# Designs tried in a protein design chat: VH-VL binders against b7kms5. Part 173

Target 1, 80 residues: b7kms5
Amino acid sequence: DTFETVRNTIRIESEVDESLRQLCHEERITKETWLEAAYLYLCEKPEELAQVIQLAQERLSQRKAIADYKRAKTMQERFL

## First folded at step 10 (VH-VL)

Design da79 (framework fv_miptenalimab)
Fold by ESMFold2-Fast, scan of step 10:
Structure da79 (fold): chain C 80 residues (1-80), chain A 124 residues (1-124), chain B 107 residues (1-107)
Amino acid sequence: as target 1 above (80 residues)
Amino acid sequence: QVTLVESGGGVVQPGRSLRLSCAFSGFSLSTRGVGVGWIRQAPGKGLEWVALIYWDDDKRYNPALKSRFTISRDNSKNTLYLQMNSLRAEDTAVYFCAHRTYSFGSWSSYFDYWGQGTTVTVSS
Amino acid sequence: DIQMTQSPSFLSASVGDRVSITCKASQSISSYLAWYQQKPGKAPKLLIYAASTLQSGVPDRFSGSGSGTDFTLTISSLQPEDFATYYCQQLNSWPLTFGQGTKLEIK
């Protein structure tokens, strides 16, 4: 038996975080254990994991598009 | 060792029903990450996936067959079933059951052990 | 549904030859691909999963490569027992689908 963990800081969307926090409070679990359980469950169903990866790719693309837009708008406002 | 043995095939008339069985040993369908599927093969043709059942009783079907076929299990008997209703000539095939597992390191699933198949012939 | 197309459908070769079979997916399946060998009258046997991982007990003359939409199964030096039909399968999306098969025959 071994108890070895790593500490990570992650940034997620505020709305998602609030929903997850409420779920964890109601079910009496932690965000850390939910993340571990969700990942392990999906690893046991790779056919389903592929769909989750697609959603993650879409969300990452959306974040990049928003960041690029904000950066472009800031530069434009600085320089006319 | 993992073994799967299909049974219940035979000659049946169009419109009738037939239930196939798959008796397995060497694994438990209650083990996390395990599933068992049905795959069929028409004479002289390729492989077609029919259905899959996971350890948690989650079931997936080929949409072309979902309305007529039902997958189920009896864990106490180590047996998987395929209930086939409203059979058609195009359902004539060898029906295989196969153990499905996954690799954590490769994030992938696969059918590693297969039964020898049971033949279903739908004819008048 | 994801369509899996194998090339060629028929392949003639001699013992000792290096042969390759290609499998193409109609959309990206990452590495969620398995290869099976089927001999006449027998059940399929798993050769490779995750596109390139060799199943235990399978001879190392078999190898798989590719990701996304294009995949290849290679037999480095064909043996008499390798004359069979080969199938690829995607396990990325529902429903699970197989290629039409490649029949490997003696030249």
Scores: ipSAE 0.598, ipTM 0.880, lowest interface PAE 1.2, mean pLDDT 92

Design da8 (framework fv_miptenalimab)
Fold by ESMFold2-Fast, scan of step 10:
Formats: sequence, C-alpha cells, structure tokens
Structure da8 (fold): chain C 80 residues (1-80), chain A 124 residues (1-124), chain B 107 residues (1-107)
Amino acid sequence: as target 1 above (80 residues)
Amino acid sequence: QVTLVESGGGVVQPGRSLRLSCAFSGFSLSTRGVGVGWIRQAPGKGLEWVALIYWDDDKRYNPALKSRFTISRDNSKNTLYLQMNSLRAEDTAVYFCAHRTYDFGSWSSYFDYWGQGTTVTVSS
Amino acid sequence: DIQMTQSPSFLSASVGDRVSITCKASQGISSYLAWYQQKPGKAPKLLIYAASTLQSGVPDRFSGSGSGTDFTLTISSLQPEDFATYYCQQLNSWPLTFGQGTKLEIK
C-alpha cells in the first residue's frame, strides 16, 4: 500500500504463536503490527531491550541444546 | 537548549519527609523516547541512581530506595518531583535530575543533560 | 546488582600525556556503558555512550573502547581542562549502577 514492506517467514514455538494470535484477535490488531510496535517500543527503551536480548540469547541456547540432543539420539538409533 | 533546575533541598531531621522539584525546559516529557531521572551523590562519594520516569509514565526505582522514594511529574508545569520519606543520615547528598534519551542506531540510552543539583542534609 | 569497578581511583598526569581509565562490570553488559566527566561543584557531563560513541561536542582526544565486562576511557593528549573525576555507568540492567570514580589530577 503506502508503506514499503517485506515478507518474512519465521519459525517460533507453537505455544508462543497460539498465545500471540489470541492476543492479536482480542485486541483487534495483526501479528505484523504487534511485532513492529514491540520492536519500536523497545528501541525507545534500550534498558528494557537489553533484557529482551538476554532472554532471546537464552532461548537460542535452549533451542540449540534440544536440536543437538535430538540429532545425537537419531544417530545413536541408526547405528545401534 | 535543554535545561534542568533542581530545588527543594535543605537540612532535615531523620524520619522526616522532603519533596524535591526539577523544573525543565527545551523538551517535553510527553515526547516518545524521553525520560528524566534522579541521581544522587553523597559528600565525597560517587554517583548513585535513584529513579527514572519515562514519557509513558513507566517508573523504575533503585530497589534500595523504592519503599521510601516516589518519582512523579506534572507535564502542565514541566516539572519532575521526588518525594522522599523516612529520611536517614545516609540520604545526605546532592540530588541531580537528568534528561535521558536514546539513540536508535546504537540501541543505547544515556543521560545527556543534567541540572546543577540541590543539596539534602539529613542530620539531628 | 551489577557492580562497576573503576581503576585507578586516583591518577596524576602531565599535560600532553596519554591516560587510560578502566571500568570492569561484574556481569556482561555488552556495549551498554556510558562515561561521564564531573568537575568540582558541577554536574556530570556525558562524554561517551554505547561504550565507544562520542557525544556531540566532546573533543576527539576522548575515546572509549571495550565490550562485555572490560571497558577503557582514553584521553590521548591531556589538557588542563581535563582535571576532573570520571565515572562509568552501565545501562544494561536494573538498577542502573556507576563506578566509584577516577580522580584525575594534572601535574
């Protein structure tokens, strides 16, 4: 429309997605506009943004650990 | 030009209350991304952050002071307040108010303009 | 709380010298660090934010470096007006905390 936009496809935890979709429905906003607003708001409060980044780093580490575990288990089962 | 001027300090006895004011100009505390904080400095000591208020009235406190101190504002008067209750000798300090802003490109915040401070002395 | 430790507490140097002041955080704070200069009887003045970005109007003899836990403020050619106490501040976590200060005396 009047805004230049980019299409993104991202993979997030199912429970988080369901919760966010319900919030957007109840508040009559879109997931797209919530994401934009949330990021812009946090950029205006860098002290809060720093805490969000820390949580993101923790979640990324957790995902890597889970992926590594699943990969190791699959290889063990294939060669045992 | 941004200016901040603190007032309301003085000599007060332990256990009493005192309200400090910070009159500011050159910015509005209703502008997105703006905040104003209180920072204190005891005689011969370093700086200690007290409290911060954001443009959206979100408030943050030093946990050591939260039970006794309250930050507030009056946008119609361009004035920030610090209500200090149950004052103790260790609250003796110069109290500064400071403008807090952010830089989008570096995802950072900082205190760029400071008032001259107002002195609070808590003694019997 | 994140503890900020500055060293040295006191530093004496001559005009024209290069001096460095160090600030250490008890936990990682990325680049969420500011440096302030305070002259006797005056309010602090912002010098550097985001660990290494000079505030507008600050002379280019001042520079900041570091990330994570270890940070340095450098003054490349000390001037008489640089007599002051210098403070670092972390803005990564609540509560916001400052270093104890470094008092710079010019010989």
Scores: ipSAE 0.636, ipTM 0.891, lowest interface PAE 1.2, mean pLDDT 92

Design da80 (framework fv_miptenalimab)
Fold by ESMFold2-Fast, scan of step 10:
Order: sequence, then C-alpha cells, then structure tokens
Structure da80 (fold): chain C 80 residues (1-80), chain A 124 residues (1-124), chain B 107 residues (1-107)
Amino acid sequence: as target 1 above (80 residues)
Amino acid sequence: QVTLVESGGGVVQPGRSLRLSCAFSGFSLSTRGVGVGWIRQAPGKGLEWVALIYWDDDKRYNPALKSRFTISRDNSKNTLYLQMNSLRAEDTAVYFCAHRTYSFGSWSSYFDYWGQGTTVTVSS
Amino acid sequence: DIQMTQSPSFLSASVGDRVSITCKASQGISNYLAWYQQKPGKAPKLLIYAASTLQSGVPDRFSGSGSGTDFTLTISSLQPEDFATYYCQQLNSWPLTFGQGTKLEIK
C-alpha cells in the first residue's frame, strides 16, 4: 500500500558515513533502507539490540567529550 | 497452543555423549523473531541457560558449555536438539527447552512457553 | 558475566500478605529483565518481561518494577497457588543469567 515516510537529517562521523556509502553502493541499496532494515532486525533480537544501545551510549559520551574539549581549546586560545 | 516436549534423558557415565530432543508444535522456527533455548536445572539448584538458536540459525552458547554442547534443529520434524559431549557429574540436571519470542513495543525478549524437562543423570 | 543476586533466598508468608522479592544486577541491564515462577516438579512459567510488563493470563496481583540494576517483583495479596520459587533473568548480555531463586513458603 502507501509508504508514508518521514524525512530526517542526521549527523554521523565522516569515516562511518564513507564506509556505509561504499556498502550501499556495492549492495545497491540506500542508506535509508539499510537503517530501516538494521533497526527492524535488531528489534527481532533484543539481546543484540541491547549491546548496540550500549555502544551508542558510549559513542554519544565520546562525541560530547570531544565537543567540550574543542570548545575549551577555542576559549583558551582566544584568551590565553 | 504452543507445546514443547523434551526427550532423550537418562543415566550416562562420565565422558559419554547424549543427545536431547525437543519436539515442538504451535510455532515454526523459520518464523522471523522466533528462537528456542535450552535451560538446565541441577537437583535443588537454580536455572542455568545453556544455548539459544534463532530462526536464522544464529546460535548462542553459555561460554562454559560451548566446547562440549551443540544446539541444532530439523525444521522438517519440528525438532530441536542438544548434543552433549564429554559429560561430567556436574551436568546432572533437568534440561528444559523453551520458546523465545520478542515484543517490538518493549524492545524485549523472553521465554514464554517451556517444556516439562528431561532428566540427565551423569553417574559412575 | 552479569551476576543476578536475588533476596531473600527464602520467604515465609501467609495468604493475603503483600510480598516483595528483589533482584540486583551486577551491571546496568536497562529493562531487559524477566520474572518466572516455578512450582515443585514443574517447568518455569513466565510472569513478567521488560521488568514491568505482565504476561497475558498472569493475575494482576503480580507486578514488576525497577530499571538498571535494582528490580522488584511484588505480589499484592498472596494466594495459595502463589507458593513457589521465583527467578529473575537478565536478557541484556551474553551469556543470559538467572538469579539463584527465592522460595516462597506458607507460614
């Protein structure tokens, strides 16, 4: 029937994006369909989904630490 | 109705092998999201997870048992197997097979139907 | 491995009592916790999954609460058929692990 979709803008690490783009090109799929399939597959294996969530939490913490460091370095270089 | 019936238990000597069977009905192990596991219980003790097989033949084992135990299935017979090698006295237990499913809404899995168990006694 | 610790190991209670059993995970497991009831000589029966979701057909006197590391199973008004051993299980990490069990006995 009718596929109703939502447009999302996401920001991911460039190295990860490059790898995913290459995979999608070689397999002839799109990033959006890969994301949908990966999420649905993990929902069918919650034990594996739990591990992915832990990795996501770690990556989020690392991104925040990097952002905080860059902000602090900019202030230091500006005033010191 | 989902039913699971274990068989193949008995008395065996240490070092021998034994194959357990689990005959199931009311579901197909080829259905996406379905799995079946083996859980054991030593006399007077608690539950210990042994192994799990998913619909796509992906297999997970208790690391303590992986070298000696193998989970497999025969979809044409609606039967799950547990091959147990190099049996030890501490493998003495009731062995249950259980249907594993998931809830999309809660992002969780669980064992909702269990068989009656088959008793394995490893004794010299 | 994630260690699941249940307390108490033994609990004596009377019909009509409010009973609580606790389960503690050695690491955070979010809501990936199930509770099972086992009667002597029988297979375990699923009571609760996702820490707090009642399995279909289970009486509403059973409830689960908690998240992360600390979980509780509560029976609001104990009935004769509730005397059994109760187990928690984490399904967050491999290998799957169970608590050691809580035996609920009639006083």
Scores: ipSAE 0.638, ipTM 0.887, lowest interface PAE 1.1, mean pLDDT 92

Design da81 (framework fv_miptenalimab)
Fold by ESMFold2-Fast, scan of step 10:
Structure da81 (fold): chain C 80 residues (1-80), chain A 124 residues (1-124), chain B 107 residues (1-107)
Amino acid sequence: as target 1 above (80 residues)
Amino acid sequence: QVTLVESGGGVVQPGRSLRLSCAFSGFSLSTRGVGVGWIRQAPGKGLEWVALIYWDDDKRYNPALKSRFTISRDNSKNTLYLQMNSLRAEDTAVYFCAHRTYSFGSWSSYFDYWGQGTTVTVSS
Amino acid sequence: DIQMTQSPSFLSASVGDRVSITCKASQGISRYLAWYQQKPGKAPKLLIYAASTLQSGVPDRFSGSGSGTDFTLTISSLQPEDFATYYCQQLNSWPLTFGQGTKLEIK
């Protein structure tokens, strides 16, 4: 029954952060407690967790594609 | 120990309705994290998921069956129900009720306890 | 819907044999797969969940492996009580779906 916390810094899309901040303000909760509650709730419904993971994988792939495009464009501009 | 007992099966004519029951002992249907559902098996065929209800009354259905079947529970009787409407010959099957558990450590769910099944035969 | 395909559909083997049954998902399901054993006239019994985790009380001759789309159930040394039909199930996406089953019969 030990309560420990870890300090963590994350980078998320600005529009998502704005929406989440507004939700937390309206409901009188914090981003930290929302994250904990959301994760714990999804662990109790693994079928739903699987869907969230799929969305996360899609978002990660999109960010990777954008990064790859920017890298290729930078190389092209540097040498042309 | 967990025990599941189905009842309500029988022979019915096409177009009729039938309600199946599953009596649970050893746990409460309202226990946080618990899900219970129905899985059916046509004669000589494989398993087909029908519906699931979570402890918080969140319901999930096989889309092919959602318009005709309704899952519900009665916490006072610790009983799960499946209301089947507009029955068709292809609904002929053994209907199992099953207890669904989750594992926090493996981020997974599974059906750990099953009843013996109740037979529904739709024929004219 | 995610389609689950088992191979083979029928398997004939002898006591003491090592047998493997495979299950293929039509799209990625990560580790969200369970294996069940069903004997004639009986309800299915959970053997393995999360692709490779053995259910309490299940003999250690049973093992599961795989992730993504390809999964295998292995019985290292068949016993008489192991002759049954085996089903895989994906729990990744709605609706939940099962493989068509693999019937394991004595040779």
Scores: ipSAE 0.603, ipTM 0.875, lowest interface PAE 1.2, mean pLDDT 92

Design da82 (framework fv_miptenalimab)
Fold by ESMFold2-Fast, scan of step 10:
Structure da82 (fold): chain C 80 residues (1-80), chain A 124 residues (1-124), chain B 107 residues (1-107)
Amino acid sequence: as target 1 above (80 residues)
Amino acid sequence: QVTLVESGGGVVQPGRSLRLSCAFSGFSLSTRGVGVGWIRQAPGKGLEWVALIYWDDDKRYNPALKSRFTISRDNSKNTLYLQMNSLRAEDTAVYFCAHRTYSFGSWSSYFDYWGQGTTVTVSS
Amino acid sequence: DIQMTQSPSFLSASVGDRVSITCKASQGISSWLAWYQQKPGKAPKLLIYAASTLQSGVPDRFSGSGSGTDFTLTISSLQPEDFATYYCQQLNSWPLTFGQGTKLEIK
């Protein structure tokens, strides 16, 4: 059948994007198809998928900590 | 439809090696999402996972056994192997091979078909 | 390693009873849990996967529930053929680990 697709807008870290972009260029694939393939492959190995989810949770936590720190610093600077 | 039959067990002296075989039918280990594992059970005790091989030849081992045990396959014979080296008394167990699959909708894997096991006795 | 602890280790019950066996993981495993039944001298048989999905061919008196760390296998009305040893297994993290087993015997 014809692939029915949806358009998503996502933001990822610039260093990760640069590395992924280079990989896709060298292997002659797109970021969209790499994302689909990576997710589908991990779904076929749930034991490995769990480890990826853990890494994602750690990265999300790290982003939140950085955002919280920046907000606190900005507030402090305003009242200094 | 799916069957697995273990063989190669027996009585062996400590320090020796033994190779177990698992002849399977009803599936191909070249099919995406398929894996086959070895699970053992010591007399009167519970189940202990030994090793797993995936369709793409990725191999996973129980860390306690990795240095002594090797999982391999021969797709042309539909046969899985477990090479066991430096055997110890605590390796005495029934060794099962089992078909491993997954559920896409639930992101979960499981062992759905098991062989009847082959007995390995390590004794002096 | 994730430790799987079953409770009780031994259970005595009568035909027609409702029984529950619990399984506790030492850390979160989401729903990556399977339940197996083993009769003496036989290989284990898959009953439930993904914590609560009944395997084809398994009687509907068997049910599973739970997520994270606490899981339960329930048999709503024991039949004579249900007297066996039951094992839970986590498939969330390496190495794969099983509970110690729960032996279900006739009272």
Scores: ipSAE 0.566, ipTM 0.865, lowest interface PAE 1.3, mean pLDDT 92

Design da83 (framework fv_miptenalimab)
Fold by ESMFold2-Fast, scan of step 10:
Structure da83 (fold): chain C 80 residues (1-80), chain A 124 residues (1-124), chain B 107 residues (1-107)
Amino acid sequence: as target 1 above (80 residues)
Amino acid sequence: QVTLVESGGGVVQPGRSLRLSCAFSGFSLSTRGVGVGWIRQAPGKGLEWVALIYWDDDKRYNPALKSRFTISRDNSKNTLYLQMNSLRAEDTAVYFCAHRTYSFGSWSSYFDYWGQGTTVTVSS
Amino acid sequence: DIQMTQSPSFLSASVGDRVSITCKASQGISSFLAWYQQKPGKAPKLLIYAASTLQSGVPDRFSGSGSGTDFTLTISSLQPEDFATYYCQQLNSWPLTFGQGTKLEIK
């Protein structure tokens, strides 16, 4: 027994999930094993990992901008 | 014991081609996470990265050199190559090959073992 | 390209001195930085990677600090064998780039 695992729950964009789900089905792998493989591969190429981190920061910024817009709209509807 | 030994340097006229070799031992370029790079140093100047090849044959080049230089390997001979075309006086330098690895715990790569270098002189 | 600038370019010091060399990146590189030592006529030798992790076999008088854009290499008590040129390198973005070097000379 060489595998000790932990459960994770994540929320990702529906379009990304659909694409990943199709890839996993076609290649006969699971989301869990793809995530492990992708992360381990990037750890083996830190120069590429840095670029992925930048993309993640950009996506997080986009989600914050959307949240800020929704908050402003809600305040306008409640108070104006 | 990791060792890298460069060869193939010499005096060459502008516009000519030259192929450098790097014979390595103590590791395999087929091992996941391993890469080998070329770094050069002009006389009295600092270090300049030239190219890198990964275990999966993924190749990265200094954009200033990509059109003239090609990195390749022969795993059966444990040898790395740098093909240099259309050589210019500015290419005069000591060329080092270096083993590149990574640290899982720190998410970082680095060049941990270097060869002694081979000298390329481009002169008319 | 990310430009790496070292300060000072030349440093004179005596055995036993504490010396520091600074490296500045033109944009954020997190901790993707390595330090190398080069003696005349020799290949560079890795000292530190990930900005602050000491390579095995390197004396503990060497230390690295910093993140983002500002980094420092410190030698706590200079030894005769430490007189050399020191280079920083960013490994965050392509192409990989080095600082111009800091030459550490005997005073």
Scores: ipSAE 0.585, ipTM 0.876, lowest interface PAE 1.2, mean pLDDT 92

Design da84 (framework fv_miptenalimab)
Fold by ESMFold2-Fast, scan of step 10:
Formats: structure tokens, sequence, C-alpha cells
Structure da84 (fold): chain C 80 residues (1-80), chain A 124 residues (1-124), chain B 107 residues (1-107)
């Protein structure tokens, strides 16, 4: 036995997943090894990691805004 | 142990060029996660970052200096260079080279070992 | 560019005092902040990185705190060798920038 691993379930945007799946297929790697490599590389360049975190915060804010909009629209359709 | 020694400073006239060297030992600039930067300090003033080179030859510059300054390395000599062109009076400073690394457990980079600095004076 | 502002620029204190130096970033930088000590005629020495992580070999009287835009360096019981200029640095975005420095002088 070589590695201790942890199983994780993540939800990502469909368009991003499709692009990543194609990259992994063409390069003959897996999504899990890409994720590990990407994170490790960014840890070696924390200045770049900071920029990725900013993008992640922006994407999270967008998801929350969309979810809030959908809830408001549903409320209007049902009750207003 | 990690050691960095700057050289090449001196008195130069405005408009001239000067190349600084930083001889290092105790680490390899081919090691993943390692970088070396140049930081300068004008007399009686604070610190100003000049440039950084990573182990993979990726280079970052202070935008105010990028058009006149070039960072490079010679791995066979364990030496880092800063080529300074079109020098101005405001480039007068002590120039330090510093070892840059990172911490995996604390997601940050930092400059942990510094050379003693070499003095550049630009005057007519 | 991210502007780093230190306060105060000059601080007078006595041996044994608790002193604090503040650093403010013009934009959020999370914990991507380092603190350096510089003695006259010498190169800077790293004290703290990741806002609050003490560098190996640095006395535990030094501590860092804060995140985002407001950061503090504290020396719990000032010693004679601590009289120096202190600089904060952000490593969140390019270009890297330093505070203007805080000179700690004997009262």
Amino acid sequence: as target 1 above (80 residues)
Amino acid sequence: QVTLVESGGGVVQPGRSLRLSCAFSGFSLSTRGVGVGWIRQAPGKGLEWVALIYWDDDKRYNPALKSRFTISRDNSKNTLYLQMNSLRAEDTAVYFCAHRTYSFGSWSSYFDYWGQGTTVTVSS
Amino acid sequence: DIQMTQSPSFLSASVGDRVSITCKASQGISSYLAWYQQKPGKAPKLLIYWASTLQSGVPDRFSGSGSGTDFTLTISSLQPEDFATYYCQQLNSWPLTFGQGTKLEIK
C-alpha cells in the first residue's frame, strides 16, 4: 500500500467539469491527481495561490447571488 | 547554511548601466519552491521590492522598474544578476538579494535569508 | 498597488514595556503579511510570516495578529536588542509592497 487517501465529493459547474474532463483525457491523468498537483504547485507559489483564492471568493459570491435570485423569483411566482 | 553575498555596486553617472551579482550557497535555485529576490533601500528610506526569480525561471518585476531592470541567473555559478539600465539619481540605494521560500502549513512565502547588500550611488 | 501604512512611524519605549506596531493594507490581503526587523547598517531579519507564524529562532516575546487589512506586531516585554526599525510586507499581490517602517527608540 503506497498512499493514504481520503474520498471527497465536490460539485462544480458543468462547463468547468466538461473542460477539465477533456484535459484529463487528453493528458492521461485523473481529476484527483490534477487537483493534488494544482494545489501543491500553488502552495509552492503562495503569491499565485492568493490570486486563486480571490477568484474562488468571487465564484462563491456569484453562486450565492444566483441562489438568492432563484429563491426570490420562486417566492414571487408562488406568493406575490 | 544559506548565504547570499551581493557585489557590483559602486558610483555611476546617470544614464549608465550597472550589473549587480548575488553569489549564493546552501541552496539550489533549481529546487522546487525556491526563489531569489532583489530588494532595495534608499538612504534613510524604507524597503522597495525590485524583482523575483523562481526556480522555474518565472520572473516578476516591480512595474515601475521593469523597463530598465532585468533579473537573470547562472545556475552553473550559483549566481543571480540584476542588470540595471538607464540609471537615475532615484536608483541610489543599498541593493539586497534575499532567499525566498514558502511554508506548506502556513500558505505564505517569505524572505528568510538576506545578503548584506551592495551600495549603488548614481550621481554626476 | 497595495499601500501598506504603519503606525506609529516612531515609538519611544523602555525595556520591559509591552509595545504594539500596527500595519494597515489598502485592500484585503488575508494573512499574506510578514514582519521584518532591521538594525542600523544591517539587512532585514524575518520575524513573522502568515500574519501570526513565528519564524524559527525568533524569541516568543514577538507575536503577530490580524487578518484582512489590519495587523499588529506585539513585543510583550521589550529587551535592549529590540530597538530597531520594523517593517510589514504584503505578499498577497504583485507588486510586493512594504510599510514605511516603524522606528522603535529608547525612551
Scores: ipSAE 0.505, ipTM 0.866, lowest interface PAE 1.7, mean pLDDT 92

Design da85 (framework fv_miptenalimab)
Fold by ESMFold2-Fast, scan of step 10:
Structure da85 (fold): chain C 80 residues (1-80), chain A 124 residues (1-124), chain B 107 residues (1-107)
Amino acid sequence: as target 1 above (80 residues)
Amino acid sequence: QVTLVESGGGVVQPGRSLRLSCAFSGFSLSTRGVGVGWIRQAPGKGLEWVALIYWDDDKRYNPALKSRFTISRDNSKNTLYLQMNSLRAEDTAVYFCAHRTYSFGSWSSYFDYWGQGTTVTVSS
Amino acid sequence: DIQMTQSPSFLSASVGDRVSITCKASQGISSYLAWYQQKPGKAPKLLIYYASTLQSGVPDRFSGSGSGTDFTLTISSLQPEDFATYYCQQLNSWPLTFGQGTKLEIK
């Protein structure tokens, strides 16, 4: 009957977060409701959802590459 | 009970235009999550997607056909249209319209109900 | 565009046989694949979506499997009404594309 909710903690790029915060402020909505609405809308257009998943896979690969670079640089600077 | 009935096909000469109609019942193209597509099939060949229109009037086209074909609807008549311009011999096919919906549980869209098609023959 | 290739193009089988049709995508499409059945002079009929989800009303002898680039449609015990042409379709990327079709014929 009433919404049961789950609390989640997520990390997103600072630039993306800034843009989303501004959108939520201008439209008078919350990050939580935007996330729910965006996911639900994409479920209604699975062709678009598939494209979003591809973008997410690309961004995940980029994050991994950056993390690997930072790890290697830290080891090099401290121990080389 | 969902039904779709195509009409408007016929024999036309190259370079001419033709408008196909798809009269549907059992659903509304104003219902969230609903769309209708055009799929064609050349004689003895496989299926080729032409265009799709969503409930919110968002339109998607096969890039090979976008410059010559336009999808539109008339909500008052429960009818979908495909305007075909500058027709070529390679446009000869049976043209189907199909109801498109989605599954929330399976994150996928699909064409679940199809009309029987209308035949377009482009010849001199 | 994503090219969908079916194997075999033609398949001969007998009633009661277990048959499998494969579909390969030229790029990864996750599970965004549907299977359709088409009988001569008729429109296609949806069998399976999301690679393995049976459409309501489709007999349990039909099943789909696979993800990424390799997909299979299986009919566990072929019935007379199953002799038809089968098509796969990817719904991962624009434009939507279909396989060339597999014609299932009686031996």
Scores: ipSAE 0.484, ipTM 0.847, lowest interface PAE 1.6, mean pLDDT 92

Design da86 (framework fv_miptenalimab)
Fold by ESMFold2-Fast, scan of step 10:
Structure da86 (fold): chain C 80 residues (1-80), chain A 124 residues (1-124), chain B 107 residues (1-107)
Amino acid sequence: as target 1 above (80 residues)
Amino acid sequence: QVTLVESGGGVVQPGRSLRLSCAFSGFSLSTRGVGVGWIRQAPGKGLEWVALIYWDDDKRYNPALKSRFTISRDNSKNTLYLQMNSLRAEDTAVYFCAHRTYSFGSWSSYFDYWGQGTTVTVSS
Amino acid sequence: DIQMTQSPSFLSASVGDRVSITCKASQGISSYLAWYQQKPGKAPKLLIYKASTLQSGVPDRFSGSGSGTDFTLTISSLQPEDFATYYCQQLNSWPLTFGQGTKLEIK
C-alpha cells in the first residue's frame, strides 16, 4: 500500500515558510508530512481545534486588511 | 467491550488526601486519539469536568482543581489514577472515569463509555 | 469559562409527547456540543455529539439541532425509558463545561 496523494498549491508567509523549512531540515522530514501530521494531530484533539481556527481567522482578516490597504493606496497614488 | 471501573472512594476528613483508580479494558491508552477523563457529580447537582489525560500523556485540568488534583496512568496495568489533595467538603461527589474518543469526520470529541462511579464523602 | 444554561430545569410530560430541552452557551461554541442522558444511580450515557450527530445504538426519536449559542435536544415521542436527567456539554474550549441538567419526569 502506497498512499494516494493529491497536489496542492498554497501561499504562506515567507517568514513562516523559512521557519518550517528549518524545522523540516533539522528533523529530517518533509513539509508535506509535517502538514499531514499537524492536521491529523489536531483532528485527534478537537478540543484544541477552536484556538487554531481562531488564529487562522485572525490571520485571514489581517491578510485581507493588508490587501485592501495596498489596493486603496495604489488607487490614491495613480488616480488622485 | 469497553469497560471502566472506578474504585478508591470513601469517607475522608477535610484536609486529607485520597487516590482514586479507574481500571479499564477494551482499549489502550497508548492508542492515538484515545483519552480518559474524570467527571464528578455532587449530590443532587450536575456534572463537573475534573481532568483529562490523552494517549500521549498530555494532561488538562479544570483550573479550579489543578492545584489540588493530579491525573496519572499506568499503561501496563490499564489503570488511570486521580490523586486528590487538601480535600474540602465541596469535593463530596460521585467520581466517574470516562473513555474519550474523537470523530475524524466531524472534528469532534466526546465521552462514549463511562464507569459506574465511586463515591467520595468529605466530612468530619 | 463558558457557562451552559439549560431550560427548563424540570419538565413534566406523558408517554407519546414531543419534548424539547434547550441549552444556551454564554459564548459561541460552533457545533461542539454533546448531550447525555442519566438515570438515577447510573452513569451518564452519550446520546448526541457535534450538536446533531446521533451516537450509534441511540433511538432515532432523539435528535439535536443548533449551532453557535443556542441548542435543542428533541424527543419526538416519549417512551417510558426516556424519563431521566439530560445534560449538555460544550467541548469547544477549556475547561469543558456542562449545563445544570434538565430532569424529565412522568406527568
Scores: ipSAE 0.600, ipTM 0.870, lowest interface PAE 1.1, mean pLDDT 92

Design da87 (framework fv_miptenalimab)
Fold by ESMFold2-Fast, scan of step 10:
Structure da87 (fold): chain C 80 residues (1-80), chain A 124 residues (1-124), chain B 107 residues (1-107)
Amino acid sequence: as target 1 above (80 residues)
Amino acid sequence: QVTLVESGGGVVQPGRSLRLSCAFSGFSLSTRGVGVGWIRQAPGKGLEWVALIYWDDDKRYNPALKSRFTISRDNSKNTLYLQMNSLRAEDTAVYFCAHRTYSFGSWSSYFDYWGQGTTVTVSS
Amino acid sequence: DIQMTQSPSFLSASVGDRVSITCKASQGISSYLAWYQQKPGKAPKLLIYDASTLQSGVPDRFSGSGSGTDFTLTISSLQPEDFATYYCQQLNSWPLTFGQGTKLEIK
C-alpha cells in the first residue's frame, strides 16, 4: 500500500536548517521523515510536547518582535 | 483489565534504604506511549509526584528527590521499582504507583489507573 | 516549579447542590490539567484530563473548564458519593505538580 502525503512549504531559521540538514545527512534520513517521527514521538510524550510548544511560542514571539520592529522602521522611513 | 499492586513498605529507621515494588498486569511497559509513575502522600497531606519511567526507559524525577530515589523496571516480571536511599522522617507517606497513558487527539497525558498504595513509615 | 493553588481548601455542600472548585497555575499550562477524586483510605481516581475531557465511566454531572492559568471543576448536582477530596494536577512542565486539594464535606 502507499502512504497518502501532503506537500508543505515551510520557512525556518537558516542556522536551524543547516543543523537539521547535517543530522539528516549523517543519519541517512529525510527532513520529511524526521518531522513526522519527531511529531509522532512527542505526541506519545505530551509532557515533552508541552515544552516544545513553549519553545515554539517563544520563537514565534521573537519573530513577531523582529517583524514589528521592521514594520515600525519602514513606517518611520516612508511616512515620517 | 489494568491492575497495579504496590509492596515493600514498612517501618524503617532514618538513614536506611527501602525498595518498593509495583506489580502490574493488563498492560506492557514496552508498549509505546505507556509510562508508570510513583506518587506519594504524607499523612493528612496532598499528593506529591516522585518519579516517572517511560516505555523507552526514559526517566523523570522530582528534583527534590532525584539524589536519593531511583526508578527502575523489569519488563520480564511486569514490575516497577522505587529504590529509596537515606530515608528521612519527611519521606513517611503512602506510595502509589500509577499507569500513565496519553490521548493522541488531545495531546495530553494522565494517570488513569492507580494501585492501592504501600505505607512507608520512617521513625526513630 | 509550577505552583498549583486550589480554592477553596474546604467546602461544605448539600446533596443536589451545584459545586465549583477552582485551580490556578502560577504560569500558563494550556489545557494540560487533570482532576482527581480521592476518598479516605483510597487511591485517587481520574475524573477529567485535558482540562475538560471526562474520563470514561465518570458521571456526566462532572465537568471541567478553563485553559492557561485558571481552571474549574464543576459538579452540577452533588450526590452522596461525591463527598471526597479533589486534586488538580498540571502535566505541562517538570516536575509534575498537584494542587493542595479541596475537601468537599456534607453540610
Scores: ipSAE 0.521, ipTM 0.862, lowest interface PAE 1.5, mean pLDDT 92

